# Designs tried in a protein design chat: VHH binders against L-malyl-CoA/beta-methylmalyl-CoA lyase (citE1). Part 10

Target 1, 346 residues: L-malyl-CoA/beta-methylmalyl-CoA lyase (citE1), of Haloarcula marismortui (q5v463)
Amino acid sequence: MTRLCRTFQTAPAAIPNDNSAKFLVSGLTSKGFQAPDWLVPDIEDGTAPSMKDEAVDNIIEHIPDHADDFAGDILPRVEWAYDDANARERGIEQVTRLAEAVGEELDGFVFPKVGRLDDVRDAAGVIADAERDAGLPEGTLEMAIILETAPGRSDLREICQYATDSRLSGLVFGPVDYTAELGGRTLDGERPRWDGLLEALSNETSAADIVAIGGPFDQLFHERAGVTYYNAEGYADQVAYEATIGIDGSWSLHPKQTEQANRIHMPTVEEMERDLHKIESFNEAKREGTGAVVVDGQMVDEATYKNFANTVKTVRAIDETHPAQTEAYYDDDLLARARDVELIFG

## First folded at step 19 (VHH)

Design y2 (from w6 with G56S S57T T58I K105R R109K)
Fold by ESMFold2, look of step 19:
Structure y2 (fold): chain B 346 residues (1-346), chain A 125 residues (1-125)
Amino acid sequence: as target 1 above (346 residues)
Amino acid sequence: QVQLQESGGGLVQPGGSLRLSCAASGFTFDRWEMSWVRQAPGEGREWVSYISESGSTIYYADSVKGRFTIARDNVKNTLYLLMDSLKSDDTAVYYCARGFTVYYRGTYKYGMDVWGQGTQVTVSS
């Protein structure tokens, strides 16, 4: 089944501001292309240590008022660390409180700084216990993890294999903590991109049919003579690269980044026209009983056809969740063809 | 399609006043922070003033404090800069800019992502 996650938007659940829930509510009320597929109310690194309890309180207060109008999924990021028992204890409390108070409105939880497979299993157990204690059906709450530790990377394959029959539905790359743990260098504000990890992440999550999400882009602004400019091109380049290597979605720190990533992860009009044409031509040849299937001078096999079908499936998944986005992005004729075409393979 | 359109510039004597306007379209105006930025002839851009989404938080560059007033009308989707006691050093193209703030790893970071085409203000004797 296709799992839609073009965007993983963290929103601090509490900030030092007269409206401490400002970014949480902004995420919950976002519309159009600013609406993330996954909203992540962030108790962990997005919220100051002194405000963690307020962050939980804000989620409990605001989720019920907005969840019915929010089209995407809502997965808070709780505290956790494979090597810090106190962080794990706080995370257990946060999951327990949130599942009890608003578990019917949430889709799951995000666990940062996971270790080897056993640590991931422990995190899944925390969710299972919280579901039972809250009276929620087993499997109601999903799990995503942040792959940002050396032990986690070492067990990447095993973790993804575990995901095939568990609540684990997504892996997200955390480059800041990963770089720090490995002793990587950050030169001129540019940390290593870790292409090898990203490629392995794409491969292993694809094998497990779960979601892969790239890491945050925190080179947000360029300053020139006291004037600060948003780095739109830098983020777009990272998102495009992630899409090129088969990463399903991108981390966003603000609705502005969400808008960019949502659009970049959509098939272009050119891609849609190309792939629809090939599918439609193939389907017509099969219906006419033609002995060979050749489209645009090229033999089309099942594998090639499935690549074209994946484009249509992606658009359909977006259309099911966010019809306003597809209706704004594609003209009516092209979108109708995408909705209607028969997918013989894939 | 996000657009910002400035107006209200012109020629004024030293000590005079002008009111700049910026009409916003294509986005939900009251969800975004706004700034005025100016560029004097032959110079780089200089930030002038900032106003939060609701208008509750306002900052000014030291060079304009007490003389300029930023305001916004979230019903009319319009940003204003009221400029009093103008001096020759205020001669510049004035830009309206949309921006946003991110709270990231314990720090607020602000920057501007959309710019108007600017309106010329000339203070000449």
Scores: ipSAE 0.807, ipTM 0.923, lowest interface PAE 0.7, mean pLDDT 91
Fold by ESMFold2, last read:
Structure y2 (fold): chain B 346 residues (1-346), chain A 125 residues (1-125)
Amino acid sequence: as target 1 above (346 residues)
Amino acid sequence: QVQLQESGGGLVQPGGSLRLSCAASGFTFDRWEMSWVRQAPGEGREWVSYISESGSTIYYADSVKGRFTIARDNVKNTLYLLMDSLKSDDTAVYYCARGFTVYYRGTYKYGMDVWGQGTQVTVSS
């Protein structure tokens, strides 16, 4: 079944500040709709080269104080690159240190700049070795990768097939590095949208039943006359587009973006009311011996029913992890129906 | 519902003082940065002052530095602007604004996402 990840929030694990862990701790302590499904303490591009060791130290120091109260998953992004052995060496050290010190509190790791399938297998091997060396049960730590290289894109299908029976649970799009590697141009301040990649990503991850996550939205603010405004509409438009094409989650750079993406990726009240009604009506008709049912002029068969059931399963997954969010978003009666309805199919 | 409500505006003579307040509700106040922004009649908005989540970092526009003081009370969820030595040029609608900072690709970027309705300050004889 599909793993819950409406939001992939990177948080720099060290910044140049008296409190270098400020954004890491902010992510770990976010509540309500600001709490991401996946928190990604970022040692890689979110942390300056001179601060990578401090970033690891901050994760080790702060995770134990906060992880018990954090409802989502925690997957640090380590250093890696298919074509840079030094980056891979640093990433191996980071995974090893983190698994040893806080591996019981982590859910996995995110590997950037992966190459072809063999490089993905190598990254998975790093996690397996770190689990073993730390005395953790096999399979404790999962893996997500960032699809942002030409070789990675070339092996997308093979990588997703590998994911079917491995620790690889998610693929994330990295548009900045992908555009740079392909020699893409930025015209009028806009990178290429890469719609074909996103559609392929949605297709291949769905075939493997793993999550697909869109790339960051870094057009954060616009300025008029010395006053800076958050570009809330731009981010919302990107998240809505990603949801439309079947991308499971969106990249967030801050709890504000996480709140927007969490809400957009939830079934609307109208969708839930509609789909619950159809499920409830079907269940009632089945008790009377009818195998197919017409509801509001539409025939409901097993395949159609499963679409309605997906709405309820999504809400239940959010509710199990973040009951404060579902309780704030849906009225009490609607949520109780979603929790209680019998899902005969799907 | 996230809400910012300004108060304390009014008519004051040049050289006078006012204290503006901004009551915040519907969000965890001490997790957000705050600013004051003003808009004179027929003009665009002008940033006035900024204060970090804890109150430890404060900035002022040159036009008000030394005359205005920004403060916050995280127990009462209130932002303040103490305005002294007021001049006719300070006549404007003053807005309380919530914002946040992102550290991305080696730089800090700040911007405002929620605005109050504003309070009128008029400095006139």
Scores: ipSAE 0.807, ipTM 0.926, lowest interface PAE 0.8, mean pLDDT 91
Fold by ESMFold2 at other seeds, fold request of step 22:
Structure y2 (fold): chain B 346 residues (1-346), chain A 125 residues (1-125)
Amino acid sequence: as target 1 above (346 residues)
Amino acid sequence: QVQLQESGGGLVQPGGSLRLSCAASGFTFDRWEMSWVRQAPGEGREWVSYISESGSTIYYADSVKGRFTIARDNVKNTLYLLMDSLKSDDTAVYYCARGFTVYYRGTYKYGMDVWGQGTQVTVSS
């Protein structure tokens, strides 16, 4: 079960290159803020149809060399589609091979193009069978799904209810396939944002206490007079928007995007200082028998306290997984306060 | 604090040579691709040369091929451009740029995300 996921970085597990594992190894060896919370070795859309077997081979070859040094979680994306039995058969084989060969090094699998709840249950069953056949403890391998079909969207609530007592730990938005399935079109050259889906995704995953992850940003570069420029502002704007509506993490296509998203999903120094001050003031007032206090013109009660506590919980989760990131981002005194403060509520 | 700092520009006669350097700091240099881009007076930017992370893949614009040599030193975190047989139309500000490649939707896409301040090269008698 992986609750921290600021970043969901897909890395093609095989590419047409002398070093077909180049991007997989790059993801596995990323350091500092370029290290994703979830690395997703991508057998599915990130790997050409003719190279799917090589992608599985690359994961088996390279994961053991790097997993011990990788702080985040590793969840390969396998083939699957609710309406394509051949895709499902290939996905079953991929899960089976990977669980057998490197299952102790993996944290789970990502299933694309899921349908209604029964299709999600079938995918979970594939993992359960592979766990058992590989001799892994029940629940070792988690599941994330990509919400990118009309049937999946239609069953979103039911799928999230199922997640409360299952291996399903995250839902990821796939805007390209979702737009195509609904018969959507680009308007004035712009991709649909699907605000209603994103809001529903945030709501239903929050109710189930699992992670919500936004879709990829693929307007990567803009060209001017033969010179190409990375669209850093465009990605940052999408990540910030996702954060403001309660999406927990962002899809990344490269360590550059991972660094941006990791930083944007961290509470700022100002937010930390503000929220720590309010928590500390409330704790002192409660210890002395005072029921509520006014801090910076705001009354702090149990309900408002929980909002401030969420900031500290987020930092603690990052600190537990990536202490080097929190130590680089926050000064020593501020980080020590975040580590030590008592969270009475929340 | 990601930074690229060019040096080695100056005034040189036609047919002469210069070596440009670009000192990189604040990032893991050998994980990133590098390019030189130039901008002549009153003109837009023009790509000059590219070098992969390891230095194993190199490309040049036709206008400089055979005269310029790109190189990198991943121990010293430095990018170089060796410029020979300089012409008056090589006069420009030369920028060092960091970039990266994504494999997406079946194709490789490359672009630059960090730029230096530039160094002036003037080829004049």
Scores: ipSAE 0.790, ipTM 0.916, lowest interface PAE 0.8, mean pLDDT 91
Fold by ESMFold2 at other seeds, look of step 20:
Structure y2 (fold): chain B 346 residues (1-346), chain A 125 residues (1-125)
Amino acid sequence: as target 1 above (346 residues)
Amino acid sequence: QVQLQESGGGLVQPGGSLRLSCAASGFTFDRWEMSWVRQAPGEGREWVSYISESGSTIYYADSVKGRFTIARDNVKNTLYLLMDSLKSDDTAVYYCARGFTVYYRGTYKYGMDVWGQGTQVTVSS
């Protein structure tokens, strides 16, 4: 049902380095659990202002060589801001150039700093115009937005309702820009989690059957006596929290974070064993003419069955896109059962 | 799964030389940055040297500049530390470490996520 996006990995499309495309190419060539479900070549905040044109050039140069081998989706983040006409003009040019040059290789675009619903419609119109100009069928390129402005938050429900019949397929939380726009502060070095926003995001995107993605975790490293250590536990804690409240995926700044988030967002072996057993038991009971059974002290009926079926559908979606990941994570017998079981209700 | 294994430590007189090796396995070596870090008896860890994925960027701590050379062989998946003009203050356990860099908000940030078990270097007569 909901589109697969355990991980939303931004990769700067140009950096100040002899190899300015270093992180872009690293993302495009990622393997195993380091391969994100969505790779986001980042022209916007991930690329310095003086390098935006080079970022677009890098995407055009490198996407054709790698896109067929990249299992996930590729959605560049372009420039945009509801309250900055110059940013919108640059974003329009970026979408237009990218759709023309590599639109058949891309899956869509990510628009930052969107405002109210009308601004979201305007961004969707930019994609529609670029599709037409590039000779692509209408609807070829999807849209995701970053919810990080006060007007965007105010129209969250309306934006999600619009998404049900449009190219808008995902909403991503941007806590840094959101905090800044509201005039918020990072007291004691801690940014607010914005739990109320995250709960609302999970609720409204679920109602619209679209993807919700949490914000970046930027406390990447901690230092002790001049030695800098990766903060694996801190990121894992944020991803686990997001999964607990029904956020579909997590923002990643590097393949290391992608690996952690991909694993945390997979159904556990315990969940799979439990849910497969209940599905298999129900299927046998249905074949023998009963509509419900008790398994492990729980009644399984059509409504409850659909919950168990969602676990299998999630694993099948991951398996179809990234079979190397499911084959590494689940033993052969369990994975074969997940692949083969009949889903009578789903 | 991801593993780093150091070797080449030992007892050396002041002014002597050693070559440390670090064998890497369980990951694509040339996609990751590497460092050497040391820990003297009773002290905290001290960063020694860094090398980028390709070997094109190298940094040294001031205490070892001109005496130590970091290198990597991406065909053999091995990191090296060539140590010359050794001093008693260089006595430590030497660790190789895997790390990575993020370009975020206009700044490069680096840190280490995987560590070897270490190899002892003792500089004494």
Scores: ipSAE 0.795, ipTM 0.916, lowest interface PAE 0.7, mean pLDDT 91

Design y2 (from w6 with G56S S57T T58I K105R R109K)
Fold by ESMFold2, fold request of step 22:
Structure y2 (fold): chain B 346 residues (1-346), chain A 125 residues (1-125)
Amino acid sequence: as target 1 above (346 residues)
Amino acid sequence: QVQLQESGGGLVQPGGSLRLSCAASGFTFDRWEMSWVRQAPGEGREWVSYISESGSTIYYADSVKGRFTIARDNVKNTLYLLMDSLKSDDTAVYYCARGFTVYYRGTYKYGMDVWGQGTQVTVSS
């Protein structure tokens, strides 16, 4: 795992309700396994066109009240589109307002519908200008982008390579807009999974040491005889698939999905015990001066050790950000071992 | 361990009253929406009533409107259904259900993710 982002939870920053900030505040105050690693106050598709200004006002009003107690990162999604200058102009205004008013409390911004590398550079420049005008240190505000256009997909490698010298810290897949732009169709009510894109996303973000995040799962509920049921299995299946191909995190539309994705992206108790046992056995053999170590009938080498170490590093990252989650998920003895074990090949 | 446990069902005559309770545990009760759903013998489930996290928003199915009252006590983590003017068509197993709402693509979408075991209500003359 690179940077911790098991969950990318969008929360509409304004909704048509007497309490228009309801979902924003719910995200900011979530606890336990419902607390996302990245909270994304959503000005873009999550907020109605007539309510964009109210969405910005809500973020400015509520972020300072909750940011100190929020363990994860906060990255609003602003308006943007590579092929719509008016959308870009509104996004520039939103970034500028938010950086000035609450930039010290934010971790960055999410830009949707990016185009080729030059468009990504332009978005990064908007953040840089807003950072400077707000008096924030250079690099304070990170950038994530949503890969959901044909030009963006075409430049995926170049965009990821740009990350080594930029504020770009994550790429998020947007299957709805991507399918629409390519002229794709649904079969039996399901969008294509776009396996080729997801594989490329995992590969190119790993090469750049930045975060890859899967797209939303919007088959939220199914209805039978007038009763609506949450589609927990469908979401879990998508998150599990993303984890198996090396996608770092999953898009969540609600704390319920955040809880599922947070848990699925955690090493199991069995995996942790297995990998800790192998690390501890190797470390003991190394201190005793023996050269070769056999654990569970297999020789342990540096490459194999690194796989076991990745399990512990993942748990430590979660534990540093959300100790209540690790303390609830692992027993005290197992967690203490994970916290204390020496990672010789780190 | 999320649990919902219904109680208060029983046999009652037409025109009578009954109060159902649902004890909730294993989750932060006041952050979740709640519903009652019923299932008559040999039939599918039918939504009965809904109450928001704070209790400020309440909806009823047309079949029970004016006769049933939903309430919640967020201190005791308990959901209630007060049923008055009961009639034979109300005979069913009544389920307590936890749910939530998502605002997505311009609409509110609601559904239920956790269910109780149910309590039997029988209205017979």
Scores: ipSAE 0.800, ipTM 0.918, lowest interface PAE 0.8, mean pLDDT 91
Fold by ESMFold2, last read:
Structure y2 (fold): chain B 346 residues (1-346), chain A 125 residues (1-125)
Amino acid sequence: as target 1 above (346 residues)
Amino acid sequence: QVQLQESGGGLVQPGGSLRLSCAASGFTFDRWEMSWVRQAPGEGREWVSYISESGSTIYYADSVKGRFTIARDNVKNTLYLLMDSLKSDDTAVYYCARGFTVYYRGTYKYGMDVWGQGTQVTVSS
């Protein structure tokens, strides 16, 4: 499973509509910058309680028709809650059914409302059992969790340490349930952003080399005189903030948000030109045997070089998964340099 | 680039008819919902009509119901507004707008994200 996740797009797997799979199929068939890195068919909060079985049926019906053409990863969000055994029982059944029916087409599962580390281990065990029962190789199905409970936050460090030796590949922030569990208030219509949690999330997931993903932006529209307008600037601001503090990806509720987040999480043309120039200059100096490389008045050492190399590695990962995006975003010459440059350190 | 371009406006007498068109480009037209919105001189925007991706769901504002017909051609990537029995109160700039719906926490939420430049409709005698 790739660790590229600029976008975590939830798509309700069933909705009250004549075409109950409408949003699931839309996510599976999105193209260009609207294609998410992770598509999350949502059985949990995105699907009404009376429609959970239909949601599973829709995933089983539609994933095989589209998975070969979907470049990103597909990780359904199943039911789970550390404090609700009935929710956990339904989640176990959902993982079991999906792994058996379409496990070869899935990349993993997302578990919401996890508790302390032992609850996370239990969720991982559910996936392991389902893999075995479906005849899939051990480790085929990855796990992401939503950090949205007080016990989960309390064990964040331990959970991330567990991830280094397990199928746990990503942590996602859920601000709505987190705020509710702490007894937080939404005064004047605004929920806290929980900056301290996001900073800790970035730190602990980086230490474990796994993906950190921010929470949804649900101030989707504002209304004026009966006309509703999409809040594009609000979402862009949240995504930019997340990128600034080292969060790897952003939660998206629709392909429109996915397009915004995919673009914001890409290295800019200026960043790429700058970092490629520094890498190329260093490589040339090494080949010519000079003892020092000074770029823009500073010596380039191994640590600094690795920062420039990270830009190139990020672009290469996007290019491998979504070449249409990189080819549209970067000119041919710049992209060719990114593809070809030798990364001496890393 | 996502673009919407309206055409077909003009001057008509009360009781007359017009057909507005909106040419869409830069996106997969049949995956997006569409609306017409109008703005009379010196006033805010007023929603006029909505049509779903397939055309199977259509809504009209009370002020135009029975007189206006929204339609879309997903092969030609074009949205239409057929306006009959025009009144002086229909004088406005008419905007084509792209929108989308999110099903979130048990409710549908809809809004418009892309707008055309508009076409002027003037109804006068």
Scores: ipSAE 0.794, ipTM 0.917, lowest interface PAE 0.8, mean pLDDT 91
Fold by ESMFold2, last read:
Structure y2 (fold): chain B 346 residues (1-346), chain A 125 residues (1-125)
Amino acid sequence: as target 1 above (346 residues)
Amino acid sequence: QVQLQESGGGLVQPGGSLRLSCAASGFTFDRWEMSWVRQAPGEGREWVSYISESGSTIYYADSVKGRFTIARDNVKNTLYLLMDSLKSDDTAVYYCARGFTVYYRGTYKYGMDVWGQGTQVTVSS
């Protein structure tokens, strides 16, 4: 069963501005393809150290006004670090305050800079305690973590195995902190892509049936003679690469990036037409009593049918959450077929 | 679908005035920042002015401060540039540009993602 997260949009929960909640509210009120699947009000790296309390206050103030109209999930990123007890203490307080004040409106929390499995279990325990103390049903609040430390990478398999029976529902790659911890270098302006980590992330999260999310793209703009240009092509290339290797979603720093990533992570019209055709052909053959079905030179059994069904299930998940997006992206006929086709298997 | 269409360019004498307009469509205008950028013959592009989503924050290039005024009408989805005291080195194609700001690593970063086709302003005797 596919968990929908094409986009993981961090939004600073407080910034140095007369309206310190500007980006938080912008994320909560985004429409169409600019609306992320996961909005991450960011208390951690997105908010200056002196403004962490204001960030929490902004989330408490603004979430209730907008959550009913927000179709996606809302998971604040709190402070945490496996090697910094003071950061963990602040994170515990942030989770506790947020669960108490607005826990019914939140879907979970994001924990940065996690260490080995025991540190991940400790973070999950913080959510469980806050959930209980706030009077929320067990399991109301999920957890995502950012894989950005050497110990976290070292325990990746164990962490994903733990996720199969826990509140841990997603792993997110943090390349900047990961590179720094390993002593990696930026030569000729190019950071390592960490393709080996991304491959392992895709593999281990798929084995655990949880979400994998790529890291942020920080080459946001090019400057020429004092004029700055958005690097749309660079972000699109990273998102496409992530989709190619089976990463489920992409990190976004702004609704502009969210729109690009949402579109790239949509099943294409060609994929939809192909897979719908195979499902429809199989269903027709079964109705006519045919014992075996070959479609386009391929024998269709339950396993291969499930591959075709996954495309339709993905589109249905997007359509359920964001019907304006699917209605804008697919022709009326194609979308109607996706909504209506009988999925016999899967 | 996202479109920016400039108008109001033309031939003016030195010391004259001109008002440029930029009609925006295909996006929620008041959620985006706007800029004017110009390109003189034989030169690269030069940023001219910036205005925030609400119009509350405005910046000008030093070369135009005190002579140019940027404004926006979020009801009509239109960006304006009022140019006074024009001089020959203001001759350029003027582009309307949509942009946005990201707060990242403790600093604001701004850039432009959509451009109009431009309107020619010629200041000549």
Scores: ipSAE 0.794, ipTM 0.917, lowest interface PAE 0.8, mean pLDDT 91
Fold by ESMFold2, fold request of step 22:
Structure y2 (fold): chain B 346 residues (1-346), chain A 125 residues (1-125)
Amino acid sequence: as target 1 above (346 residues)
Amino acid sequence: QVQLQESGGGLVQPGGSLRLSCAASGFTFDRWEMSWVRQAPGEGREWVSYISESGSTIYYADSVKGRFTIARDNVKNTLYLLMDSLKSDDTAVYYCARGFTVYYRGTYKYGMDVWGQGTQVTVSS
């Protein structure tokens, strides 16, 4: 079963506005392709330093009103930093308050700026303590971390090994803070994409069977003659690249980006038709006693079959969480075949 | 299918008035910010006016302030631009545009992602 996180949408939990919860509520009430798989109410970098308490208050106030109708997962990003004890103290308070007040409605927490494995263990301990104090079953609240420090990157393998037997379920790349900590330069207005890190992230999280998520795309707008245009193509290109190297999901800053990323991470109608045909043909040949067949000029055996099965498993995961999306995207016959086909290997 | 369709343009004399409409479909209208942008003959696009999702925040370019009024009807999914005291330099194609704001790392950033086909406004005698 594949873990579903095509989109990791951060939503500031408080902003300087008469309606300080505007983006939080927008995320909680998004429908269709604008609904993220993971909504991240953001107390950390998404909320001004003077508004952190208001951000927690907003989450406590609004989650109960909307959680039952929200299909995805809800994981607030709290304050944390491996090298800042005051940030960690504020994060502990935030986790404690949120677990007590709305812990039954949350799926976990996101910890930014983690250090080496011991710091990750400390963060997990904060969640465990808050769980017990709130009377929640052990393991109810998951953890995701943002890989954005030199020590965190240095311990990537160890952190992923720890994840195999812990509440750690996802790693998210943070390129802005990572570049800054390494002393990287933005010589032409573009920060490095860090392709080597993204490949390592994909590899190590796959080995641990946890989610890998790419970093935010913040080249949001082009200005020309005082008119500002959304950079839809730039975001789409980054999401497509992340998908091709095996990153499970993409960071979104707004429902517009969530819609783009959700769609790009869905198998196309052409991919579905092709892969279903291969699976159906193989299943028929397997029942006739052969272990490998040629379908449309391609040898299909157990290893090749699993590639086609991944397509169907992805669609099934989306369909289970967001049936309105799959029903809008695929015709009825194709979707029924995806739901019903036997996956002999997979 | 997200779509914006302008109407109400035409030929008017200086000092005249027009009301432009923009019909929106294929998205939840009251969750998006809206703007009017115009393009004079042979020129680049020029932002004219902005209105927030609820209509509570409105801005105008200096060139039209006091003469134009932006409004929206979130029940009918329609954006309006009421244009009074028209001048010859108001001659342009007027575009309805959908936009959104991101609050990111302490800063509001706004931009437009969907555009209508435009409606011609010509002010001449």
Scores: ipSAE 0.799, ipTM 0.920, lowest interface PAE 0.8, mean pLDDT 91

